# VH-VL binders against q6zmt9r679to764: the designs that were tried, part 16

Target 1, 86 residues: q6zmt9r679to764
Amino acid sequence: DNLLHWLAEELSEENAESLSSTLPLRRSTIQLIKLKNPDDLTEQIHEFLCFWKKSLPTFTDKLRLLARHLRKIGRSDLAEELKFKW
Below, E stands for the ipSAE of ESMFold2; O stands for the ipSAE of OpenDDE; V2 stands for 0.75 times the mean of E and O plus 0.25 times the DockQ between their complexes.

## First folded at step 8 (VH-VL; framework fv_vulinacimab)

Design x1 (at its last look DockQ between E and O 0.68; V2 from the best seeds 0.00; counts 0 for: pae E 7.5 > 2)
Fold by ESMFold2, look of step 8:
Structure x1 (fold): chain C 86 residues (1-86), chain A 118 residues (1-118), chain B 112 residues (1-112)
Amino acid sequence: as target 1 above (86 residues)
Amino acid sequence: QVQLVQSGGGLVQPGGSLRLSCAASGFTFSDYAMSWVRQAPGKGLEWVSGISGSGDETHYADSVKGRFTISRDNSKNTVNLQMNSLRAEDTAVYYCAKGDYEYYFDYWGQGTLVTVSS
Amino acid sequence: DVVMTQSPLSLPVTLGQPASISCRSSQSLLHSYGYNYLDWYVQKPGQSPQLLIYLGSNRASGVPDRISGSGSGTDFTLRISRVEAEDVGVYYCMQALQTPYTFGQGTKLEIK
């Protein structure tokens, strides 16, 4: 949980939009998150990441999958920090 | 380009052992779970084992639990299946497989035949 | 274990015509956050399996748009809008909601 909040604080608005396009979340879910926290970008991103994490099956290596997505959007620095922090 | 190149396999007597290997290239190996899926001659697909990217989590089908051990060496980009106490019903082509989201298999190896008979 | 049941098991089809394959699971594959953990594969003659569809309806890279997946919960369908000779093979659905991952029995698609 603390790792996902840290990540939410480190992502720019542009990073978050790029990341949301690579993660398998439905548009309706993203809209609901925005409605619950309309003026708090960090909390929107945090809820987005929590929802994504909870949507994964039990076998999934969640941190490694997130690191892969971070590399795809050009944030390999954050992907490396995830490996170190987890 | 993603490649999964398998080795091992062959003919073994019941009760014997074999070790299958799968060498990976073209992706960051430690980021992805790997699985073994088998197919008995003329039959469908059966998932037999999986291992997380770190190697910390392993899972097995009931039919192989206690007899097969999945492992990986992230420094060599290999995933292995140690098969002990082999039975005739283990005769199959064994595939290694990689997932992009770790719950579907986007790339598969070429398959390795294991035949268990006397 | 989650039981996956495909129908038909044999599907002869005329070249250029549509084909449809059904897959039913013994329990819902719809996760609480709205995703279906159902994938489709094809195994062409002499080849390893290949991913076609993931998460119910998403096409894998390189899969033509004439191949599509639909359905939710316990009922899923793979559709090929116009069958071509290269589509011959055995098609499998697989659930990835929980281990052990389980496949349907396979549907052999052939040109008649």
Scores: ipSAE 0.022, ipTM 0.718, lowest interface PAE 7.5, mean pLDDT 86
Fold by OpenDDE, look of step 8:
Structure x1 (fold): chain C 86 residues (1-86), chain A 118 residues (1-118), chain B 112 residues (1-112)
Amino acid sequence: as target 1 above (86 residues)
Amino acid sequence: QVQLVQSGGGLVQPGGSLRLSCAASGFTFSDYAMSWVRQAPGKGLEWVSGISGSGDETHYADSVKGRFTISRDNSKNTVNLQMNSLRAEDTAVYYCAKGDYEYYFDYWGQGTLVTVSS
Amino acid sequence: DVVMTQSPLSLPVTLGQPASISCRSSQSLLHSYGYNYLDWYVQKPGQSPQLLIYLGSNRASGVPDRISGSGSGTDFTLRISRVEAEDVGVYYCMQALQTPYTFGQGTKLEIK
């Protein structure tokens, strides 16, 4: 997912931690992602976002959900740009 | 705080129409899907319809398809349910609910009684 | 449509005793990525429904820890470790895996 990869590149480590606390993924899944990519934060975040997206029900406004979470962690700038790129 | 305040409803004859409205506050309205859930007198809950945050995706229970229309106005923070060709079995308390296509309804309106009777 | 079946439909309980409600789905509610799309709601007398548990086992805000949800796939359970007077009401499970969302019949919890 190129869009989610872009977003992963734009998120800081602090943002990633905040986002991981807001998105409903199991901690074990998050830890597994980190273990697979211990030295690549961007790839960790990318896999995290991809997993989250795939975990959602079929009929979901995924864009608006993600934008909501971005605003919640203080990245309204990314939320707006995400909508533009979608 | 999140609030969902409903209006509309009432008594109508079979074949008639009613419009329900739900005014939302306390959250970014356009970010959340909204649903209507009804409860016939003395019965359980039945999901009726849902609409995405953007409004471009709608879903309906088979029991109301072709008769009910869900819509929203994000500039006014409202979700509506237009009910046409009403039947006696549509008699129920209708609830507006926040959330839908995620996984839960975390806030509910106070309910509005719709009675369809000749 | 996914059919949700609750048991029992009537649940008289003595204050301070535990309570358990079962919910079964006609198909698995376990998503391929590990989430169970099963919610629990309670409707107390004269009130609107309110969320208790989401995604099978997560307590909603304000829900006491004496209330818990468990299960996976097609079998789910809501447990109340010590029933209090405020727990009186009708409990519903709901699947949120696919539309139409469907509820169980409801379980009426009453105090003996």
Scores: ipSAE 0.085, ipTM 0.809, lowest interface PAE 3.6, mean pLDDT 91
ESMFold2 (binder alone), look of step 8: mean pLDDT 93; pTM 0.958

Design x2 (at its last look DockQ between E and O 0.14; V2 from the best seeds 0.00; counts 0 for: pae E 9.8 > 2, placed apart)
Fold by ESMFold2, look of step 8:
Order: sequence, then C-alpha cells, then structure tokens
Structure x2 (fold): chain C 86 residues (1-86), chain A 118 residues (1-118), chain B 112 residues (1-112)
Amino acid sequence: as target 1 above (86 residues)
Amino acid sequence: QVQLVQSGGGLVQPGGSLRLSCAASGFTFSDYAMSWVRQAPGKGLEWVSGISGSGDETHYADSVKGRFTISRDNSKNTVNLQMNSLRAEDTAVYYCAKGDYEEYFDYWGQGTLVTVSS
Amino acid sequence: DVVMTQSPLSLPVTLGQPASISCRSSQSLLHSYGYNYLDWYVQKPGQSPQLLIYLGSNRASGVPDRISGSGSGTDFTLRISRVEAEDVGVYYCMQALQYPYTFGQGTKLEIK
C-alpha cells in the first residue's frame, strides 16, 4: 500500500497515461476512479495501481512486473527506487 | 543455493491417503509460490496444484480438485500435498517446484513416487 | 483449459545439426502488458525437469547460447543451433497465463 502510494506521488499524468496503455484495467473501473477523485491525480493513480495489482494472478511477482513497465515508459529511476524500497 | 528436498510417497491402495512434503532452503521461502507437478509412468508432465507465497491462494487441476489439498508452513519452509481418495490414475512421480516472479518453475525437487494399486 | 500442442513428438537429430521444436497454444499467451506466459523445460534421462526458457525467449541461468526461444501469441519455437550429446531428453512447453497451467505433450530429442 505505502509503496504504491509513493509511486503514485512520483508519476506524472503523462507517465500514468503511458503506464495505463500498457497495463490492463477495465474502462469502467478507470471512469469510477476518476469520478470518485476528480481533482486528486495522486489518488487516481494510486487506485489505478491497486486495481491493476488485484487484476493479476497472485503467483505473479507484481513488484518485478511493475519495475519492468516503469523501465518501458522511461522511468528507470523509479524502477530502481522501487527495488530498494521493498 | 536453492534446494528442494522431497519426502513421503510410497504404495497405497485405491481410496487411501498419502501426504507429500517438500523442504525448501536457499531462498526467502515466503516470497515465492510453490507448485506440485506430476508425471505418470511413460507420460508427460501435468501441473497439479499451486500455492501463493503467503499461503492465502491455492489452485488445483480439475483432476485432483476436492481430493488433494496443498498447504505450506512458512516457519518450517515446507510445502505439503495431502492426497485423499487416491485412484490408480494418480500413480506418478510427484515433483515440487519453486515459482519465480513471473510464474515459471526455476527449481525442482528430486521427485517422489506414488503408486496406487490394489 | 489452454491446450498446448507440440510438434514433433519424436525428434531424432544428428550431432552438430540444428533442431527445432514447435509449441502452439489454443489461445494467445501474450498478456496485454507485453509478456508471453510460455516456458520451456527439458527433462534429461533420469533427472527432474529443468527450466530452459521463460516468458517466451529469456534464457535461464546456465543455459548455453545455442538454445533459444522465439515466437509470440500462439506460436512458439525452441531452437538448438548445434545439438550436443547432453541435449538428449524430453522437451516440454508450458503456459502459465491462466489456471490450470498446462504442458505440451513433450518432444523426445534423440541422437541418430
């Protein structure tokens, strides 16, 4: 929880849009997140990451997968910081 | 050095029960999923069951659902397979396997033979 | 269940020659975030299975460069560029995208 909130604080709206184009989440869920927190980008991103985490099989190492996606969107700095925060 | 050492197994009659155990060392056991994979004589591999690192989530192949129970004890670094209502078609070598982060099995135990016959 | 189909099931090969094994899934193994949940294992005579390739194309630690994996979606290939005597064994592909995880039937590689 605290790790995903930290990440949500570090991502720009552009970073979050790039990440969301790669990570699967239902359109209806994204719309509900935005409606619930219309002016709080950090909370929107945090809820997006939490829903994404829950949408994957429990056997998947979500930390390692998240780091791979962060590198893919050009935020290798955050991928490295994530590795050292767990 | 990752090691998976299996115990249990043997000969049992149809309808009987057996419990397989797999002792892990060389990694942080609670961080990784564990699975059981079996191989009937002369046949290929069949995934049987898996359990998450915390133990909160378990999954089973349809062929064993309701008869087999996977469990783990993270304080003892062990994963177990309780096999009840055994049938002749359950005869196989059973392997425990360590899941890596992206759901592939990077380390395997030595295998334990289970024979179900009258 | 996702059905995994290997071809060929028997593969006699001359030492030093290339070998290829096909694995086809009944549905795409490519997750929308870019990973193919397809792994390759070998079981050498008298041994437990061991990982060769994970996530379609990544070589496991200690696997020689002459062994590679390729493909995406539903069609995957394991290639050995030069077969050595130590490559004898049964090769399996496995999907780990969804439960239950499923293996192909196996391909027995033998030296002619």
Scores: ipSAE 0.007, ipTM 0.652, lowest interface PAE 9.8, mean pLDDT 85
Fold by OpenDDE, look of step 8:
Structure x2 (fold): chain C 86 residues (1-86), chain A 118 residues (1-118), chain B 112 residues (1-112)
Amino acid sequence: as target 1 above (86 residues)
Amino acid sequence: QVQLVQSGGGLVQPGGSLRLSCAASGFTFSDYAMSWVRQAPGKGLEWVSGISGSGDETHYADSVKGRFTISRDNSKNTVNLQMNSLRAEDTAVYYCAKGDYEEYFDYWGQGTLVTVSS
Amino acid sequence: DVVMTQSPLSLPVTLGQPASISCRSSQSLLHSYGYNYLDWYVQKPGQSPQLLIYLGSNRASGVPDRISGSGSGTDFTLRISRVEAEDVGVYYCMQALQYPYTFGQGTKLEIK
C-alpha cells in the first residue's frame, strides 16, 4: 500500500507511539511488528497501518477513520493530505 | 468468504470433559484473535475465552478459569476449547467468534450445544 | 468486571416505527484517543449472533443505514429509525475495553 507507506514516512516516533496506543490492535501484534523491523520505524508504522486497515470490515469508511485518528494525535496536516491523496 | 465451522460438544456428566473445535477459512487466520462465547438456554451471551493471533496470549472468564483451555493451530486454521471439570452451569450453546485487531466479533460460528447433566 | 446494563429488556415495536435501546457501562469505555470499545450485536431467531455496530458508531458491512449507534463514555444507544420485520431478535451491547469482555442482558425486540 503506497499511500500508507507515504503516511508511515511522515509520522514521527512520537506519532508512532501515539498510533500504537490509539489504533486498537492487539499488543502481541504490535510486538511482532516491532520484532520484524527493530531498526526501521517507517516499516513498523507501515505494517501497523496495513494490519489496521486489513482488520476493518469490508466497506468500512477507512479514510474517515484514519483521518479521525490522525487528528486525535495532532497530525491534522496529514489527515488533510491523506484525504487529498486517497 | 469467511467461514467458521464448529464441531464437538454433546452430552456429558458433571465432572466430565469435552473439546470444541472451530475451523476457519477465508482469511489469514494467524492475524486475528479468536474467542469463544456461550449462551445458556434462554439466557444472554457470555464471553468465555480469547486467544491472540499468534497464540501467545490467552484470556478467560473467571467462571471457567482453571477448567477451560483455549488453544489454536495456525497451520490447520483451527481454534479449540478444552473443557474439563464441567458443571451443570456450563450447559450452553458455544460459539466461536472471529475477532480482529479492534476487538469486535465480525464473524461467528454456527454454534455447538454442550449439555452437562447427570 | 465492567457491568453492562441494557434497557429496556423487552421492546415491542410497531412496524415502521422507530426503536431505541440503551446500554450503560459501569465505567467509561472511552479510550484516551477517542475510541469507544462498545459493540452492538443482534441474534435473530434460530441464528448465531451477528455484528451490527463496532467501536460505538461504526456500522458493520451489510447493516442498513436505518440502524445506527451513538454515545460515548458510559452511555450508548442503538437506534432503528424504521423497524422492519427482519429486525426481530435479541440485541446485545458488549464492551471490549478490558478482559473479561462483558455483554448486556440483551433486549428482545418484537413486533406488536
Scores: ipSAE 0.016, ipTM 0.713, lowest interface PAE 7.7, mean pLDDT 90
ESMFold2 (binder alone), look of step 8: mean pLDDT 94; pTM 0.960

Design x3 (at its last look DockQ between E and O 0.37; V2 from the best seeds 0.00; counts 0 for: pae E 8.2 > 2)
Fold by ESMFold2, look of step 8:
Structure x3 (fold): chain C 86 residues (1-86), chain A 118 residues (1-118), chain B 112 residues (1-112)
Amino acid sequence: as target 1 above (86 residues)
Amino acid sequence: QVQLVQSGGGLVQPGGSLRLSCAASGFTFSDYAMSWVRQAPGKGLEWVSGISGSGDETHYADSVKGRFTISRDNSKNTVNLQMNSLRAEDTAVYYCAKGDWEEYFDYWGQGTLVTVSS
Amino acid sequence: DVVMTQSPLSLPVTLGQPASISCRSSQSLLHSYGYNYLDWYVQKPGQSPQLLIYLGSNRASGVPDRISGSGSGTDFTLRISRVEAEDVGVYYCMQALQTPYTFGQGTKLEIK
């Protein structure tokens, strides 16, 4: 929730493009998020993360999975910070 | 290098209690969920209980809810199963298992026998 | 609860021949993000269970190429391309999509 919003604020436009290709969200969901928040990149990213989090199975370590995705997009600095903000 | 060493168990009468322990080493214990899985003699595997890395979230199979309590001590790298109101059908070998990111059990303890009989 | 059904429950096999074990779930294990929350374990005689396959098709560390997992959704298969003596044991599928996690009944693989 607050951690996902913090993360959404820390990501650049370039990060957001990379993240959309890394997180497995349906194209139709991505389109709806963009249409509802056309000028608010932070809210687009936040909604991405919320959809992703809600769909994960029980006990999935969401922190470690999110950190893996952040490392894939070149933001290992944010992956490291997640431990401190968790 | 990952090791899970179990202790506890033994013979108890119906209605009795036991506490199982599992000591972990070789990984950052607090990062990983832990589970207990049991196997009655000559039978298959049954997941019993699980606990998140932080300890904030616990889950139980219906067959043990209200009688068993999973807990962990991240300062001592242990996960425990407190078993109360034991029944004959709880007789089994109990394994502790390390969860991982995608919720599979990549390391298992050696197993501890619990026998509940008159 | 998600019901997991394995077949066959008993699998006598000749050394060097292939073997297949089927696992069916009562609901889809395919997450919308493309992960199948289905794992395979083997329990060799006198040992604790060991992970073979996770997330439907990924081999665990130290598992030989001749052992593979396939399938998606509700139907999954474990294949051993050439059975060796070390493969004797009971094989279990498990769903990890939702608690309580549930196992199939087990398939006992024996050399005939």
Scores: ipSAE 0.012, ipTM 0.691, lowest interface PAE 8.2, mean pLDDT 85
Fold by OpenDDE, look of step 8:
Structure x3 (fold): chain C 86 residues (1-86), chain A 118 residues (1-118), chain B 112 residues (1-112)
Amino acid sequence: as target 1 above (86 residues)
Amino acid sequence: QVQLVQSGGGLVQPGGSLRLSCAASGFTFSDYAMSWVRQAPGKGLEWVSGISGSGDETHYADSVKGRFTISRDNSKNTVNLQMNSLRAEDTAVYYCAKGDWEEYFDYWGQGTLVTVSS
Amino acid sequence: DVVMTQSPLSLPVTLGQPASISCRSSQSLLHSYGYNYLDWYVQKPGQSPQLLIYLGSNRASGVPDRISGSGSGTDFTLRISRVEAEDVGVYYCMQALQTPYTFGQGTKLEIK
């Protein structure tokens, strides 16, 4: 997912930690992601977002939901740009 | 605080039409899916229809497909349910519900009675 | 459609005693990434339904810790450790794995 990869590149480590606490995902999955890419934060975040997206029910506005979480962690700038790129 | 205030409904003859409306406040309306859930007198809950935050995606129960239409106006923070070709079995209290992935129906309207006479 | 089956349908309970409600789905509600798309709602007399538990085991805001949800796959349980008068109402499980979303029949909790 190129869009989610872009977003992963734009998120700081602090943002990533905040998102991991707001977006529901099993802690074991998060740990697995970190173990797979221990030295690549961008890839960790990208994989995290991909897992999250795939975990959502069919009837879900994924864009709006992600944008909401971005605003929640103080990245309204990314939320707006995400909508533009979608 | 989140509020969902419903309007519309009432008594109608079989084959008639009604329109329900739900006005939302206290949250970013366009970020959340909205649904309608109904409850026939003395019966359980039945999901009727849902619409995504953007309005681009709609879903319906088989029991109402082709007869009911869900819509939303994000500029007015409202979700509506147009009910056509009403049947006696559509008689119920209809609830507007705020939903999303994490909490689904975390807030509900006060309910609106729809009675379709025989 | 996913069929949700609750048991019991009627649950008389003595104040202070525990209560348990079972919910079974006709197919697994467990997603490959570990989420159970199962919610619990309660409708108290004369009120609109309200969310109790989401995603199988997460308490909604304001829900006391004496109320809990558990289970995975096709079998789920709502537990009330000590029933209080305010717990009277009809409890519903609901799957949100796929549309149409479907509810259980409801369990009517009453005080003996």
Scores: ipSAE 0.018, ipTM 0.762, lowest interface PAE 5.2, mean pLDDT 90
ESMFold2 (binder alone), look of step 8: mean pLDDT 93; pTM 0.957

## First folded at step 10 (VH-VL; framework fv_vulinacimab)

Design y1 (at its last look DockQ between E and O 0.79; V2 from the best seeds 0.00; counts 0 for: pae E 7.0 > 2)
Fold by ESMFold2, look of step 10:
Structure y1 (fold): chain C 86 residues (1-86), chain A 118 residues (1-118), chain B 112 residues (1-112)
Amino acid sequence: as target 1 above (86 residues)
Amino acid sequence: QVQLVQSGGGLVQPGGSLRLSCAASGFTFDDYAMSWVRQAPGKGLEWVSGISGSGDETHYADSVKGRFTISRDNSKNTVNLQMNSLRAEDTAVYYCAKGDYEYYFDYWGQGTLVTVSS
Amino acid sequence: DVVMTQSPLSLPVTLGQPASISCRSSQSLLHSYDYNYLDWYVQKPGQSPQLLIYLGSNRASGVPDRISGSGSGTDFTLRISRVEAEDVGVYYCMQALQTPYTFGQGTKLEIK
């Protein structure tokens, strides 16, 4: 998805580490993503976001939830841009 | 502090209509889903309807589908329940409830009694 | 619809003793094997419902650690390690996996 790939490009390694600690994903899932894409941080983050998105139930407002997590890690600029884009 | 203040209940005859309102404060209203949950006298809880934070997605219990309409006004921080074609079995205390993003109900209004009696 | 079944429906307990309430769903609440969409609420006499436990085992803000949730899939338990007078009320489990969201029948906890 273009929006999640855009976000993956905007996040630093420090942002991704912080985000992984705030999002409700299993650590085993995070490790599998890293093994699948060992040399491509942007692709690791993109797959992480895609896996997170598909793990939520259908009535979940996924983008607003993601924006909340982005605000928690100090990237309110990206959270606002997500609300505007979606 | 989160507050949900309800209004709009009362006594109505079968086939009548009522509109319930819930005014929210203390949180970013459009980030959160809202629901209505009812409790008939002496009975348990029944989820009635829910609306996503944006308002784009609405859901209803089968017992009220086609008769009740949930809506929200994010500029006024209100969620409403329009209840049409009311039946005796709709008699209950109605609660509005705030969802987290994960849609569990972390805050509840004070309840509004709706009585449908011939 | 997902059917939620609680037991017992009436739970008289002695102050200071443990209490357990069971909740079973007609289908798994573990979505994509990552989250259990099962919450617990209490309705104390004359009050609105209050969240106790969300997503199976997470305590809501202000809930003491003597109250805990456990279980996964279709079988869930609310446990109070030592019952206090303030715990009197009706306890409900609810699934939030899919609409319509559904509650168990309620378990009335009373001090005997």
Scores: ipSAE 0.025, ipTM 0.716, lowest interface PAE 7.0, mean pLDDT 86
Fold by OpenDDE, look of step 10:
Structure y1 (fold): chain C 86 residues (1-86), chain A 118 residues (1-118), chain B 112 residues (1-112)
Amino acid sequence: as target 1 above (86 residues)
Amino acid sequence: QVQLVQSGGGLVQPGGSLRLSCAASGFTFDDYAMSWVRQAPGKGLEWVSGISGSGDETHYADSVKGRFTISRDNSKNTVNLQMNSLRAEDTAVYYCAKGDYEYYFDYWGQGTLVTVSS
Amino acid sequence: DVVMTQSPLSLPVTLGQPASISCRSSQSLLHSYDYNYLDWYVQKPGQSPQLLIYLGSNRASGVPDRISGSGSGTDFTLRISRVEAEDVGVYYCMQALQTPYTFGQGTKLEIK
């Protein structure tokens, strides 16, 4: 997912931690993602976002949900850019 | 605080039309899906229709498909249900519901009675 | 469509005693091995429905800890450890995995 990969590149480690605490995803999954990519934060975040997106039901405005969470963690700039890109 | 205030409804003859409206406040409206759920007298709950936050996706129960239309105006924080070709079996209290994460309804309107009778 | 089946449909309970409601789905509600898209609602007399449990086991805001949800896949349970007078109402499970969203028949909880 190119869009999610772009977002992953724009998020700081602090943002990633904040986002992981707000998005509904099992902690064990998050830990596994980190173990798989121990030295690549961008890939960790990208895989996290992809997994989260995949975990949502069909009838879900996934990108708007993501934008909501970005605003919640103080990255309204990315939320707006996300809406522009999709 | 989140509020969902409904309007519309009433008595109509079979084949007639009604429009329900739900005015939302207390949250970022376009971030959340909205749904309509109905309850026939003395019966259980039935999901009727849903619309995504952006309005790009709409879904309908087979029982109302082709007759009902869900829409939203994010500039006015409203969701509407246009009901055409109404039938007696459409008689119910209709609720608008806020869909948090679009997989549960954490807030509900007060309900609006729709009666279809000759 | 996913068929939701509740049992029992009528549940008379003595105050202070526990209550349990079963909900079965015709398809697994577990999505990507992450969450079960099953909600519980209660409709108290003369009121609109209200959320109790979401994603199988998460308690909604304001819901007391004596109410809990459990289960996975196709079998789910709502439990009330000590029934109070305010618990009177009709309880519904609902799958939110796919549209159309579908509810169970409802379980009417009454005080004996």
Scores: ipSAE 0.332, ipTM 0.860, lowest interface PAE 2.3, mean pLDDT 92
ESMFold2 (binder alone), look of step 10: mean pLDDT 93; pTM 0.956

Design y2 (at its last look DockQ between E and O 0.38; V2 from the best seeds 0.00; counts 0 for: pae E 9.6 > 2)
Fold by OpenDDE, look of step 10:
Structure y2 (fold): chain C 86 residues (1-86), chain A 118 residues (1-118), chain B 112 residues (1-112)
Amino acid sequence: as target 1 above (86 residues)
Amino acid sequence: QVQLVQSGGGLVQPGGSLRLSCAASGFTFSDYAMSWVRQAPGKGLEWVSGISGSGDETHYADSVKGRFTISRDNSKNTVNLQMNSLRAEDTAVYYCAKGDYWYYFDYWGQGTLVTVSS
Amino acid sequence: DVVMTQSPLSLPVTLGQPASISCRSSQSLLHSYGYNYLDWYVQKPGQSPQLLIYLGSNRASGVPDRISGSGSGTDFTLRISRVEAEDVGVYYCMQALQTPYTFGQGTKLEIK
């Protein structure tokens, strides 16, 4: 997912930690992602976001949900940019 | 605090039309899906329709497809249900509900009675 | 459509005793990524429905810990460890895996 990869590149490690606490993913999943890419934060975040997106039901406004979470972690700038790229 | 205040409804003859409205407050309205759920007198709950936060995606129960239209105005924090070609079996209390991630309704309106009778 | 089947439909309970409601789905509600899209709601007399449990086992805000949800796939259970007078109402399970969302028939919990 090119869009989610872009987002992953824009998120800091602090943002990633904050975001992971807001998204409904199991901690075990997050740990596995980290273990798979121990030295690549961007890939960790990208895989995290991809996993989250795929975990959602079909009938879901994924863009709005992701934007909400970005605003919640203080990245309203990315939330707005995401809307243009989606 | 989250509030969902409903309006509209009432008594109508078969074949008639009604419009339900639900005014939302206390949350970022456009970030959440909204649904309508109805309950016939003395019966259980039935999901009727849902709309995404952006309004770009809508879904309907087969029982109302082609007759009901769900819409929203994010500038006014409202979700509406236009009900056309009403039938006796549409008689129910209608609830608007706030959906989070589309997989649970954490807040509900007070309900609006719709009675379809000759 | 996914068919939801609850049992029992009527549940008389003595105050302080436990209660259990079963919900079965005609299709698995387990998503490929591990979430069970099953909610529990209660409608108390004269009130709107309210959320109790979401995603199978998560308590909604304000829901006491004496109420819990469990299960996976096609079989789910709502449990109340000690029934109180305020628990009187009709309980519904609902699948949210796919549209149309579908509810169980409802279980009427009453005090003996």
Scores: ipSAE 0.035, ipTM 0.775, lowest interface PAE 4.1, mean pLDDT 90
Fold by ESMFold2, look of step 10:
Structure y2 (fold): chain C 86 residues (1-86), chain A 118 residues (1-118), chain B 112 residues (1-112)
Amino acid sequence: as target 1 above (86 residues)
Amino acid sequence: QVQLVQSGGGLVQPGGSLRLSCAASGFTFSDYAMSWVRQAPGKGLEWVSGISGSGDETHYADSVKGRFTISRDNSKNTVNLQMNSLRAEDTAVYYCAKGDYWYYFDYWGQGTLVTVSS
Amino acid sequence: DVVMTQSPLSLPVTLGQPASISCRSSQSLLHSYGYNYLDWYVQKPGQSPQLLIYLGSNRASGVPDRISGSGSGTDFTLRISRVEAEDVGVYYCMQALQTPYTFGQGTKLEIK
């Protein structure tokens, strides 16, 4: 979870929007997260990532999957950093 | 080319133990979850156990929980299944299977027969 | 545990004819943003299982497009539009939403 907070601090609003389109999460869920913290982008992103982590099947390698999505949105620097923080 | 080569099967008496091994090549082993799936003679497939790429998370079918232990050695590219307190109903062909980081088994080993009888 | 139920369990088919196999889960497999955690495998005579379909409808590499998967939630179908001799085998659905992962009973497809 400390890793997901670090990531939330590193992502821009543009990154978060791109990532939400890439991650397997319903739009209604993303919308509810934004309504919960309307003025705190970092907390919105953090909650989004935590919800995403909980919504994946039990045995999915969640951090490796996240790295793949980060590379897809053009943040390979963060994907590589995830590898070292692992 | 992805390859999963299994070893360690055989005949064992009830209450005995066996250790199955699966040697992987052709992919970055530590990136992928591994599973064991078994098939009793004339029966369907049963998922037995799985282990995450890092080895930090393991799961078991209820039928083997407490008796079987899955492990991996990422420096040697092997996944193992330690089978203790074996019973006749554990008689099956055991397959190791490579998972992707989500949901499916894209490569399977050749299968190893385990027979539990006196 | 999620119970997977296949129908039919035995499926004799004439060469060139279509075949369909149904798979029903005891719980919805539709999770996250529209993903169904349901896979299909075939075990051909004397071989290890092979992946055919993942995430409900995505064809695995090397699988011909005459083999397709459809469905959502609790009801899924594997369809072979024209059965060939090489399609003989036992077909299994499997849910990958939660451990323990569970298979259907298998459907034996054979040429009559």
Scores: ipSAE 0.007, ipTM 0.685, lowest interface PAE 9.6, mean pLDDT 85
ESMFold2 (binder alone), look of step 10: mean pLDDT 93; pTM 0.956

